VHH binders against f1rd40r3617to3795. Designs and how they scored, part 3

Target 1, 179 residues: f1rd40r3617to3795
Amino acid sequence: FNISVQSGYEAISQELCVVTCLKDLTSVVDIKTSSRPAMIGSLTDGSTETFWESGDEDKNKTKSITISCVKGINASYVSVHVDNSRDIGNKVTSMIFLCGKAVEDLCRIKQIDLDSRHMGWVTSELPGGDHHVIKIELKGPENTLRVRQVKVLGWKEGESIKIAGQISASVAQQKNCEA

## First folded at step 1 (VHH)

Design m2 (framework vhh_7mjh_2)
Fold by ESMFold2-Fast, scan of step 1:
Order: structure tokens, then C-alpha cells, then sequence
Structure m2 (fold): chain B 179 residues (1-179), chain A 121 residues (1-121)
């Protein structure tokens, strides 16, 4: 997708701010789930009408979505769409975002608790630097959980970064993970 | 017709506090991230922070201790509370709308006309 051609853009003065800095990297990252890998396509199909639902494989384990960035791809934001209003028996009430260089060496970024009626995108800014793995741990009251979409926004190495210095400084400040 | 109208600017003494408001109309306010952005005379745009419809906020780390962003979805109004104002906080302050569904919370599709804050030195 191309942010610079998004609908609703009308004022020329808006071109003076951050408009075309981040790319949708969702199609070029590797996504794995803790169960039901055949349903991963529902997370990236561009529709919030389809979903990934966890299964028996992670019955007594942490339910999760793991995103792996190949060399040269840097993720800046991860966004997860949850619809607890429709998914009454499969609610997600907490998300933990982690990142690191490998799945066995992840630092917690933050935990977000969701309202039992939550509907919409849940977005986490990622610390800057070399993180190749992002993990989203999902918790809820039921045995299975549903997630409707995942998006990864960022940049590719070697490309010009077109973000305001103030905003890039904000991103740089997110470089530290919690121990 | 989408409109964003800022108010509350004016002359303030150093060390003072000020609250800016942004009245939104012509769209479903609760569906959008709202941001504050400022521009000092002769300088570039500086992002202050944003707020999601639920009240969740993110701030420019350089300004985090000085500002608080809030919103009232029942009144379609966005607020910026500023404390311990300094001469370098003299700027025109804009409210801006962004929709994460459009690709990024940093992509702004509508802006207000701005309100000017002058901190005497």
C-alpha cells in the first residue's frame, strides 16, 4: 500500500508533515501462530470479517502470533485488530508485545489490557534497532481466542527515510526493551 | 464537511499553564486518532502527541513531562494541557486527524487553522 495516495488527503500544507515514511510490510514478513497455522491467511487478507482462531495445539500454552523480519526489513509498528463485540466466546482481554533478535531472547515492550467490548486496532510502537522477531502474546477468559487482522509498518534498509526529525527522535527513544 | 477548529491560544507568562481545545465536526470523532502538532516561527513542524478514541496516548519524549492530551468524545473535543511554559514553546498549535486504517497514525488527512501561543520572555 502507498500512504501518500490515501483517501481524504486534501490540503497541500499536510505534505509538510509525515505523510510517506512507513510502508505496509505485512506481505514481506513471516507470520507464525501458536496453533491453527492454516488460518494465518485470515490475519493478512485485508478483511476484518475473517479471523484466526486458536486451537487445541496451544490448549495449555501461551497463545501467540510471532512475526519474523527477514534481513533488511525493520518493523516500527505492529497493529492487531480484535473484535470482542462479535467474538463473544473468544475474547482477547490482554496483549503482551515482545521483541528481540531471536524468539528465545525477547524483551517485553508493553502489556495492553482490552475492554470486554473492545473493537478495533491495537497498536504498539516497536523499539528501534536490530529486532528481527516480534511476539504478541494473547490472553482471554475462554479456551480459544480470535484475532481478525495483523499489520506491520516499517521501512526497508537502503531506502530513504522521510520522517520529521522530531518523530524519528520519538522512534529512537523506544529503542530500550524492559528487562 | 470535516472541520477542526482550535481555540485557547494567547499570551502567557513563562512558567504559566494553558489549555487548548479543538472542536471537531463533520465526521465520527470517536473513530479517529487525534494529534497535536506545533510550528514555531521560522521552524518546521513538531509532533506533540496523539490520542486514540479510548484515551490511550503517545507523546513526543522531548515534551512528555510538559503536556497532557485528552478528549471528550461526547463533545467531539480534543484538549492539550500545557504546563511550565517556556519562551521556546511559542508556536502555532494545530490539531490534526489521522486514521490508522489509512495506514499510519502519523498520516494526517485534515488539519485545523491553528491557534497561536506566545510565551513572553
Amino acid sequence: as target 1 above (179 residues)
Amino acid sequence: EVQLVESGGGLVQPGGSLRLSCAASGFTFSDYYMSWVRQAPGKGLEWIGRIYYSGSTSYNPSLKSLVTISRDNSKNTLYLQMNSLRAEDTATYYCARSDYFLGSEYYFDYWGQGTTVTVSS
Scores: ipSAE 0.000, ipTM 0.138, lowest interface PAE 11.2, mean pLDDT 76

Design m3 (framework vhh_7mjh_2)
Fold by ESMFold2-Fast, scan of step 1:
Structure m3 (fold): chain B 179 residues (1-179), chain A 122 residues (1-122)
Amino acid sequence: as target 1 above (179 residues)
Amino acid sequence: EVQLVESGGGLVQPGGSLRLSCAASGFTVSSNYMSWVRQAPGKGLEWIGRIYSGGSTSYNPSLKSLVTISRDNSKNTLYLQMNSLRAEDTATYYCAREVTIFGVDEYYFDYWGQGTTVTVSS
């Protein structure tokens, strides 16, 4: 991968997108959940004011969000927003992160336990390599659990690398990435 | 304050080897994507390779057999091992911190080192 393609140099000005503002994440990942498909859009709409619910399934049934990256996407982190302070009847008290090449061949990365008043992003670093499937298993005391947002951070293979206007740039510029 | 300081450059004979270091302060290297980039005299920037936060690496296909990127998390330091150096490897070498976000078309370097110069000549 070469950062010089035609001109031998990059544009002077570059912009950083705020991590909470995403273009359509569904264009680079496919998301499946334990609930009805209509609620999946709340996970990727860029807002923590909307929520996804796991449904009124048996409390013994695993609640999950599965993210499958398209070819050429190398995920480095996955972040999940939980708001137990607002979702008092639908609290998430534990998350298990798994990844692998296929949904049938997942390896556990880590488990994160959440405070009963937790509010904010829960982030897991992903192991390097060609792991295309990320699964988040959710646990809590109620039959129906709520999650507000998910996002994936990483690298797109084959994309041109952009440079800052200065070699020693120290100030990050943030722009809204929503259309 | 974030700083990246490269070292290890100098004069090397053709066919020789050299190891460059990049000492980071103000952030943790293992929590970020880190790249090595070079600029030969009169040429544009050329990406050499990167090390991901998880420790895996990716290289420019033109350079993959000639370079190895590694890090020492306990020293918060990034390394570039170069072998079989040629005159065309004469360049200023930079380490840089990357920013990437899925759902956007841009990758961005937010911090660069001052660079270290490698001259391959005999």
Scores: ipSAE 0.000, ipTM 0.127, lowest interface PAE 11.7, mean pLDDT 71

Design m4 (framework vhh_7mjh_2)
Fold by ESMFold2-Fast, scan of step 1:
Structure m4 (fold): chain B 179 residues (1-179), chain A 118 residues (1-118)
Amino acid sequence: as target 1 above (179 residues)
Amino acid sequence: EVQLVESGGGLVQPGGSLRLSCAASGFTFSSYWMSWVRQAPGKGLEWIGRIYTSGSTSYNPSLKSLVTISRDNSKNTLYLQMNSLRAEDTATYYCARGYDWDSYFDYWGQGTTVTVSS
């Protein structure tokens, strides 16, 4: 006869991992844009009907959204809402996610290419460790581009829970930014 | 074009088990949190649970012992395993894409109906 483990039974030798609670940190991080900083509020207002649109300040430079975590705030995921189906003259076709301890020392995490009809959230899991700055570089075929919303999920130092299992692994296995 | 297509619903006897599937297309499935939500006839939406990009899960506490959510990123498929089904589990089951930090979902499937009866 088989012995099966059921929900609610723990292995006697199972280690409890101390992990932080994941929270929506969007309201407590600092967000800067490469242009039109007056429109930053549209990225965090909770509505995908409003948008940030790039301007003249970054016409000859990389368009970007930079998220800075104050001491004690750590980002685990960043999500960006793009609606190429509505924003036909302001499409985003590529996103590059970077992170580091300072804006002068950023490592590329990944590049995500978007369909010309993309609509919805684009999410990057962030490497663990002491990363104070996350930068999202944006590319598109037009002179300007639009982003509708940004959300940041992460944890605050000093606020931890005891968990065993996959949630602990996703936090505890965080690594420094890789080149 | 983003599409979510649920399957696996039908008539099941009380105490039975059923596995629902959700086939995702038109987006990078592995990059999104996915949820299951149900709606009983004449009732509001009830969140069942979510699965993170890491594969970790979070469940409605009232349903945690009865359901398991899993994903197969190589097949772009989300699963809901349900055991010990009761008449009260009769509902249309939807898969949904997005974050539920504030109950936000940007795409829903058309739903698959589960009827628990003899």
Scores: ipSAE 0.000, ipTM 0.126, lowest interface PAE 14.7, mean pLDDT 76

Design m5 (framework vhh_7mjh_2)
Fold by ESMFold2-Fast, scan of step 1:
Structure m5 (fold): chain B 179 residues (1-179), chain A 119 residues (1-119)
Amino acid sequence: as target 1 above (179 residues)
Amino acid sequence: EVQLVESGGGLVQPGGSLRLSCAASGFTFSSYAMSWVRQAPGKGLEWIGRIYYSGSTSYNPSLKSLVTISRDNSKNTLYLQMNSLRAEDTATYYCATDYGDWYYGMDVWGQGTTVTVSS
């Protein structure tokens, strides 16, 4: 628990790096949904044949999946499996990724728009530093939406990471909520 | 074991065209977005473009008119078509699984394939 990635992350953000220490953390995070919590197990069962489908509890609200990390684990990427080609009445056409220290203090990371026949994983990199909550907001044209699987990749505190590619220093440290 | 193997590089004359291939194995290729990136000797990575599992593409605006990315999910193969090659296109070309926007997350795998544009 001795290290913060915040200041060190910016120092290497423009250099070529490789991902070396990522682990599948999905089994050790807490996952909540905006509706039908009994179906949460379908998101982490390792099968894309099962799904979480939103219910009436969130029909007038934003549909979402919220991931909470315990102290000592650091999420670096979150991946969401959507199959619009099979789920023709429950399509997800847009995802918004947010993160922060608490559900009341979330900042938008990015928005990804999905093809109407999208099939497969949608992945978002998470900014370095103290983020204990990741929220995925889901949009689509239908009353209910389906998500088939969620994965969280990251590292345990005390292990070093390197990220493949070039990124800007301002992007690496950006934690401010969108106005 | 996840592997990406780039091929199709070589010596080309200015104004020429070349098609690069990337053979994927050890994962469900059809479930991943894929990117092409290049690196000139002594320089950083330059992102070329991305193709989603659906076949939709996104390109570096500086390169969009010169390149086309395609994929064949039945062959687990990614392609980069390059036209009107210039000396400044001399680089090692890599394919990569794309975890999202190029600036946010991407793994680069394999040794790359070298393209030299010279008269």
Scores: ipSAE 0.000, ipTM 0.130, lowest interface PAE 15.1, mean pLDDT 74

Design m6 (framework vhh_7mjh_2)
Fold by ESMFold2-Fast, scan of step 1:
Structure m6 (fold): chain B 179 residues (1-179), chain A 119 residues (1-119)
Amino acid sequence: as target 1 above (179 residues)
Amino acid sequence: EVQLVESGGGLVQPGGSLRLSCAASGFTFSSYEMSWVRQAPGKGLEWIGRIYTSGSTSYNPSLKSLVTISRDNSKNTLYLQMNSLRAEDTATYYCARDQYYEDWGFDYWGQGTTVTVSS
C-alpha cells in the first residue's frame, strides 16, 4: 500500500526504507473494535471509501482498535487511515498507540495529534521484541468517530529481514515504551 | 510449571447442554490462543475450535452451530458451551495451548474430562 505525508506527522516508513523485506500482515492478524464489530471488514477491505464508525456500545468509553498477532507474526509498523475532511461529524483528532504481550500489560508508544482537516495514513513504528497486542486509542470531539483502513507491516518468523534508515527490526534495537 | 485442568464433564441426556471449564496456571493465559479438542472412544482427535487472544473464535464447521468457546482472562479460565448434545458427542474433551502458526502444534494439554451422552 502507498503511504502519504499528512499534517504534523509524516507517514514515512516508505521514505526510510531503501531496502526492506517488510510485508503486509493485515490479513493474518486478528482485529477487534470497541464497538460495531460487524463493521471491522471495512477496515481491511483495501478501500478508503468504506469506514468503521463507532457506535453506542462505547459512547462513554475509550474508542479503540485492538490488533492481536498470533505466534510467528512480528509487527513492525501499524498504519491507520483517517479522513477528517470527509468525516466532518466523526473526526479523529488524536491517536494513542500502545503495545505489549497482553491487553492488560500495554506500554504507551506515542500519541499523534491530527489536524481537523487530516486526510491520509498515520503510521506508528512498534518497538522490537515480543509485542503480541497493538492497541490504538482514538479521540475526537464528536460522540462517534470514523476510521477508513488499518494496515500492519512486519515479518513472519523464519524469513530474512533487511533494515534501512532508522527502522528497528530486532529486540537489541528495542526502544522503551512511553509510560 | 504449566498446567491445564479440565472440569465439568459427566452424564447428560440427549438434547441436553453442558459447559466445560479449563483452569490454566503457570503462564500468562491472556497471551495465548487456546483450543478445545475431543476424542471419541476408538476414534482420532477432532479439533473443536480456537479462541484468539482478542476473544475472536474459529470453529470446526461441522460443530459451529453446537458449541461456543469463551475465556475469562481475570480467572485464567477457558470455557466450552455445548448445546443439543447427541450420543456421537460422547468423548474425552481436552483443552490445549495452541501454536497456530507452527502447524497444529499444541505444546501443553490437559488430562481431559469425559462427557457421556446417554439415555
Scores: ipSAE 0.000, ipTM 0.073, lowest interface PAE 21.0, mean pLDDT 76

Design m7 (framework vhh_7mjh_2)
Fold by ESMFold2-Fast, scan of step 1:
Structure m7 (fold): chain B 179 residues (1-179), chain A 120 residues (1-120)
Amino acid sequence: as target 1 above (179 residues)
Amino acid sequence: EVQLVESGGGLVQPGGSLRLSCAASGFTFSDYAMSWVRQAPGKGLEWIGRIYSGGSTSYNPSLKSLVTISRDNSKNTLYLQMNSLRAEDTATYYCAKEGYSYGWDAFDIWGQGTTVTVSS
């Protein structure tokens, strides 16, 4: 049971039809990891079959994924795909979402504890405002952990936020979301 | 069918080099850490090293200077390069897929092994 990036995006936002209202900003944000930076591409390649796995650089440190939004980008949601059912030796059992204007000034948004068999997207809504940095701190029982995909949803400054059902194009795309 | 098949073993002269291959099928090879393990005649298992899904490696400190592990995800193949072979390196060499337990129980799939004999 694999979820494609498009299907995962639609699954997260299906009830709200967020796909028709918000844009996928994943390709325009900067992503850094606490270890194994060569594997960052696996987090944004659109596949949940590939993964980022932490390495020796963060063995005795907090494992994390840090997302920096470029000027003019506003992130509204961040979603992380974890597959503890396949990654049984690299489980993620807790995620802490933080955001702020800079890496040295981050506020905790929420903590989500994951089932030992969790498979799927974990989504955090982000507070409105000028938050340009999002950090996801990851905890698990093993020396290394795996994350399969990251997605950032939001809007670009100077663009109107589209509300599902109020524009004919949004209604048509909402139908496509269900298909 | 989940399978690992080793090849490249045989007779080699002392001081020589040899590259072993392990062909994987039936699972998503690029998702898993892979290890090499050997067993000399009449001895126990000896872990050689592993290569993580992302390509980083970890070796038995006793063997680190003598071996290199690599992988080619496009061919679903794992490699073990051995240099400066000695009579003590005579063993059956196994390819193993890492599942997620501790110690020897971490290996959920094993190949049948390929025999390397180092002698003049």
Scores: ipSAE 0.000, ipTM 0.089, lowest interface PAE 19.2, mean pLDDT 75

Design m8 (framework vhh_7mjh_2)
Fold by ESMFold2-Fast, scan of step 1:
Structure m8 (fold): chain B 179 residues (1-179), chain A 120 residues (1-120)
Amino acid sequence: as target 1 above (179 residues)
Amino acid sequence: EVQLVESGGGLVQPGGSLRLSCAASGFTFSSYAMSWVRQAPGKGLEWIGRIYTSGSTSYNPSLKSLVTISRDNSKNTLYLQMNSLRAEDTATYYCAREIYVDESGYFDYWGQGTTVTVSS
């Protein structure tokens, strides 16, 4: 039997966790934006060539994307595609990820700062347990911002396959959110 | 539309060999790393191995002496060769497309699976 010399890294447990728990849930979650709701479709069309651009409605307010999960849908990761190298007048330089049971009761998970030439996905792991709302707050130097794509990864109750050990443990994992 | 379709499963005697195929369509197959994953009846998922865009492979250490993964980019097809099959290799076998999002790897598309039964 042939054996590979390209082997041996200890990431097998992480790959197994991703394999068991994660499916693309983007089409089954509800997405709202702080402005220009007619452009929301650009965030989930599978193309990084289209974008959501914030509008005058949130000119002096926090720009945000809010994701709501229905019962039976459990989000594990949220990923946001930003292309500051093309969107020179609409850069995103900081993202704050929050989650909770309702929009009025959110805990901060994580803040990620982006360089002025960032191009690519920005991913936040979500705490386990009962959270139905994920909010992404966006900051930048310009009046308007652009986001090119959003992806939500997780599992559906009744469809998730459990592995004794690591996968069952990771699915049951609880994490504290930052106040 | 991204599609992954496994084939080649069936009944095999202990000690036998089998080659599974995964036909990919709806995306640029040569640009993605691909994995094989299996699930035995009543058990969880077990990662078998991956093949990178370069053709390099990485395997679950528990299985590396028993399996070989290869790909044919001209046919958009992924392969899993299995030798010295045992009853414990009875499982549904899935191919999966790997994607990297901000340094995190995950599987965004899976096939429906093909069932391998090892029995006398």
Scores: ipSAE 0.000, ipTM 0.139, lowest interface PAE 12.6, mean pLDDT 76

Design m9 (framework vhh_7mjh_2)
Fold by ESMFold2-Fast, scan of step 1:
Structure m9 (fold): chain B 179 residues (1-179), chain A 120 residues (1-120)
Amino acid sequence: as target 1 above (179 residues)
Amino acid sequence: EVQLVESGGGLVQPGGSLRLSCAASGFTFSSYAMSWVRQAPGKGLEWIGRIYTSGSTSYNPSLKSLVTISRDNSKNTLYLQMNSLRAEDTATYYCARHPWYSKTGYFDYWGQGTTVTVSS
């Protein structure tokens, strides 16, 4: 079990008799893009049929999606949906995930290179602690790039761990499992 | 609709072996990491192990010599092979799906469970 490691028993917490209710926090975070902010709604509408496409504002700059967490929100994972198989003129071939306390103080978490035919979610686990800003830097061969969906997953501070054998409620995305 | 259905539980004597199955439906099984979890009477949930989409596995170190997890993507089925069973292995066994964003601990779907009783 990968439970939130605020316990101090890192190795034990992965194998404890508990599960952590991971929540979709996407609706409670602030999302900004390096260009075409009017299209941000396409990233959070729950559909991978719509997309954010970068524009002229970041033509010669790093294209990015920046997520800012409200106080009390602890992001554990960030996921980005890319469909290079449909978006052949707007491919994303590399993503760099960064996080930190502020936009000016970001640490690189990882880089993930994407197959030219990639279709699906690209997920980065976030390090523990107070990381209020997550930035996803996007690279590709074309002038504009497309991203279809973004999800932020984690927990609200003070949340209890759910100890249950069945989690029945689910939709196109996982819901808050504490009901 | 996502469904996970465990089978293969029952009464077994100490030292015996059992293979549990979990039939998955309603989603692209091959795209998800899967785990086995158990709950002994009066105790909490204990993670047994997981199998990734690649087929690689990781296990609870306390159980790794006693269990093997495998999958058959063509049949949408997850398996748990258990050997050298002890009375302490008496539990309800659940298969659980890791969500698309998590491969190491969070679960979004569980089966109803199958009960294994180890007793002479």
Scores: ipSAE 0.000, ipTM 0.169, lowest interface PAE 12.3, mean pLDDT 77

Design v1 (framework vhh_vobarilizumab_d1)
Fold by ESMFold2-Fast, scan of step 1:
Structure v1 (fold): chain B 179 residues (1-179), chain A 120 residues (1-120)
Amino acid sequence: as target 1 above (179 residues)
Amino acid sequence: EVQLVESGGGLVQPGGSLRLSCAASGFTFSSYAMAWYRQAPGKGRELVAGISSGGSTSYADSVKGRFTISRDNAKNTLYLQMNSLRPEDTAVYYCAREGYDFWSGYYDYWGQGTLVTVSS
């Protein structure tokens, strides 16, 4: 897993934001799940061979992963690894990304529908504003879902980031919630 | 079904202008960053211009000051205004939507392309 967003295969993000110092912030954010909190460690262990599987606590409720940023931490991207090819009975077919200042005040960023054989990272760019809570709502046809890994990229306040002009900064600040 | 359909290409003389359009359907256009790429004969695809969901733009150095990327979210349409065209701008131009798996280098959808020829 490379923590740099700049790559030869990532032309759109590379041109809009030339960030060479993007940090993996996963270890310094707080992560909660809608069920099976004992399995949260499987989401951040650096392995896509382990998984978080939802349980009885959220059987008839929205399944979700909630990420809370501590003061001084600025998340710019969140990425979720799903392997529907292996997790045939626990598929994730849709993800909704939301963000806000608090869990009771979240705006929808985007919805991504996943192929029934999807395998890989699903990434959402985050608004650069005053957003400290990111929620990922998960949907699928089965009673339980599996997610294999979660990553949060961004920066700590006070660290230098090389940005290609003012355009990249304005993108982060002006990205609106879908509602 | 996600679709991107380019139009507006053609033959122009050096110094001329063209406006390319990309009609998008099957997704929430306003939520995605969009880009124009081009591919000249015997070369790989190169980024020409990009525009974020919020409207921020970026350009390749070779086209900066001559090309303008814009979007109309009400019409689900992406545009590229090309001014002061040069023979080296001759290429097939492609419309692209950002991929949700961008860290693996994956991009969701590319259009079929529209040919731009700049010659006398």
Scores: ipSAE 0.000, ipTM 0.165, lowest interface PAE 11.9, mean pLDDT 77

Design v10 (framework vhh_vobarilizumab_d1)
Fold by ESMFold2-Fast, scan of step 1:
Structure v10 (fold): chain B 179 residues (1-179), chain A 118 residues (1-118)
Amino acid sequence: as target 1 above (179 residues)
Amino acid sequence: EVQLVESGGGLVQPGGSLRLSCAASGFTFDDYAMAWYRQAPGKGRELVAGIYSGGSTSYADSVKGRFTISRDNAKNTLYLQMNSLRPEDTAVYYCAADSWYDEGYDYWGQGTLVTVSS
């Protein structure tokens, strides 16, 4: 376990971190795309310089990214990076976030319309831990779309860090949560 | 009928290796996330490693870098390669199957005993 040393914060502030912090769950969820599954790695490589671009398989259909969590993995937020300012021929102008227990029974969470020059992360809060499938439906003016990165934030059931002595303080500092 | 059958457990010296197998039948193996759990004497059952239908893996911190989970969809078989075994790895190891489509229903095997001792 990689414990980061946080200097300056310890001497000036006494902050209490709760036991349940959001974690990056992107590497432990299953991701499927409506087309070009060979490019899925570009969505999770940690770089906004690479992209997933939709293909012919979904040319006349809804383009989408589907995320699946097993029991014990609870997604709280999903974030999608879109760069319409660079991807002028592959813009995403609308996203619909859905979730449910199964792909055939999804409920709409929200729709977010993007500026034609949008650049950056688009984030949706997810309702509770009882939903195992998250679907992001994508719309744009062109036949193909580009998405540059996907992140899933949440928590794992039953995951608690119990370390005695001086090590416990360092582990607590590891749980500095950013939403 | 859904069935999970573990094999490969046994007695091994500290520092040794074992490969566990789980043969699955009665469901579409490719559609299920699979996992290995373990239960040591007097302790609760804990997740050791998981592998999703798409191939993504996760590991408990205590086994990361020593254990490798893998699956062979053509053979409907889940594996756990265990290297650099320690006495604290002694436990009954269980195979489990979980479906993204059926969040309320887990399939479990009977378990296979792993003992790490001199």
Scores: ipSAE 0.000, ipTM 0.119, lowest interface PAE 16.5, mean pLDDT 75

Design v11 (framework vhh_vobarilizumab_d1)
Fold by ESMFold2-Fast, scan of step 1:
Structure v11 (fold): chain B 179 residues (1-179), chain A 117 residues (1-117)
Amino acid sequence: as target 1 above (179 residues)
Amino acid sequence: EVQLVESGGGLVQPGGSLRLSCAASGFTFSSYAMAWYRQAPGKGRELVAGIWSGGSTSYADSVKGRFTISRDNAKNTLYLQMNSLRPEDTAVYYCAKDWGDYYFDYWGQGTLVTVSS
């Protein structure tokens, strides 16, 4: 299986790096949605071809994805995959990231506005400290909206995290991990 | 669109010092981890130093105690203070943002550092 190479090949480089790295924690966090909880598995199946679509339960409410970290898990980043180019009737045009010790005690981290044709990952760095809950509030012009994937990166308490790896800037999809 | 513009590279004698700067735009700088990478002629890129939004830092073993990474969120600028420079520090230095697929893959154009007598 071969890679097609054109005049733009200089834009693609290989990188060998050693860094204190993040672990993919997605499989060990608890995820809840504001509606259609049966579709939560689509957010963590590793595929951007499946989706969570909001339902009637949150028709008159803020649509959201809530991530709860178990004891000993520290989340450093959260990423959300949105494909407005395919999901034309279910667009996400704004995301608000919040975190805190409990769902009733959350502080806003940031708001990211998305282009109507957005396709790709939207990532928020999380402040350091004891944050057990991350909430992603979703806004869009349609009655329902779609999110295709969610990932949580961080570290486990008591672990020294280091990585050594090789990354191609244009092709790499590997998360930085413990070596 | 993410833009990173490095500056401050140059020619120095062994034992000298340089301060690199990276001007960032197109994203909320204060919310993202930032890093410095370097690439020596004929070699792959290596991470030199990283700094998280909260100020925590990480360094490659080869530069610990000699280099200091810092950030100025009010100016959207990342810095690398390089002391006690060695010939093996000769490389193009790149500023990187943590973006997309959970790795530092967005670089600026780089700034050349040459440590030579």
Scores: ipSAE 0.000, ipTM 0.122, lowest interface PAE 16.1, mean pLDDT 75

Design v12 (framework vhh_vobarilizumab_d1)
Fold by ESMFold2-Fast, scan of step 1:
Structure v12 (fold): chain B 179 residues (1-179), chain A 118 residues (1-118)
Amino acid sequence: as target 1 above (179 residues)
Amino acid sequence: EVQLVESGGGLVQPGGSLRLSCAASGFTFSDYYMAWYRQAPGKGRELVAGITSGGSTSYADSVKGRFTISRDNAKNTLYLQMNSLRPEDTAVYYCARYDEWSGSYDYWGQGTLVTVSS
């Protein structure tokens, strides 16, 4: 396959340009939150008008969203929608992406600080392979935080590993080119 | 100046073994997730194996049980031990560095050719 990294969402960051070639796996992964598990459906309903808001269960703990991939499901990218412009009292100002084989064995893969007026998707490319657990740690100045949507992109076993690898390699090469 | 240099490729018969090495320089090797990718003629690049800074490993399903990724932080070297090689393993193998801060692979080696043929 010849996949062009310049096709897709070119107006979005280079990291997001190739995600259009991947499958949306959000409906087939297991999602857990550090608090208010009854609100998890708001993260996967396809709408950025609904939200998950953290509660008292994680008041003295790191607020987080944990994504677990079942066998045969391989996540390549994870995207999180935050709207600080609307969620004035529940802002997310820092986001840390971690991944690993188990929740107790996670490595940091990306940290991003968000503007106090941030609105939109935050995306992390994942290292790949059999790292089945992705954890998103969330920080902010208020007692509770809001996240509006989570999306997981990747491929299923039996679909093309070569496509997933090609997309990742293309993104890396694009970043390494002087433009 | 970050450099990744692969070696160890060659011609091998089906069922044979090869060990690939990737010599890293220009950065603190021990801090980075490292991976092996491969690309067969006319095909896209495919993730083969990855290893975290802490030594946790991951593998593509096509190579699980046959390939072993490892690292020697004292030597700044990444390894791929390939056993029970098959004709479909024929490809150019690339070493890659994953940058946690950007969330992407940011440096790639030149590649080393592995040909599995009788």
Scores: ipSAE 0.006, ipTM 0.257, lowest interface PAE 12.5, mean pLDDT 79

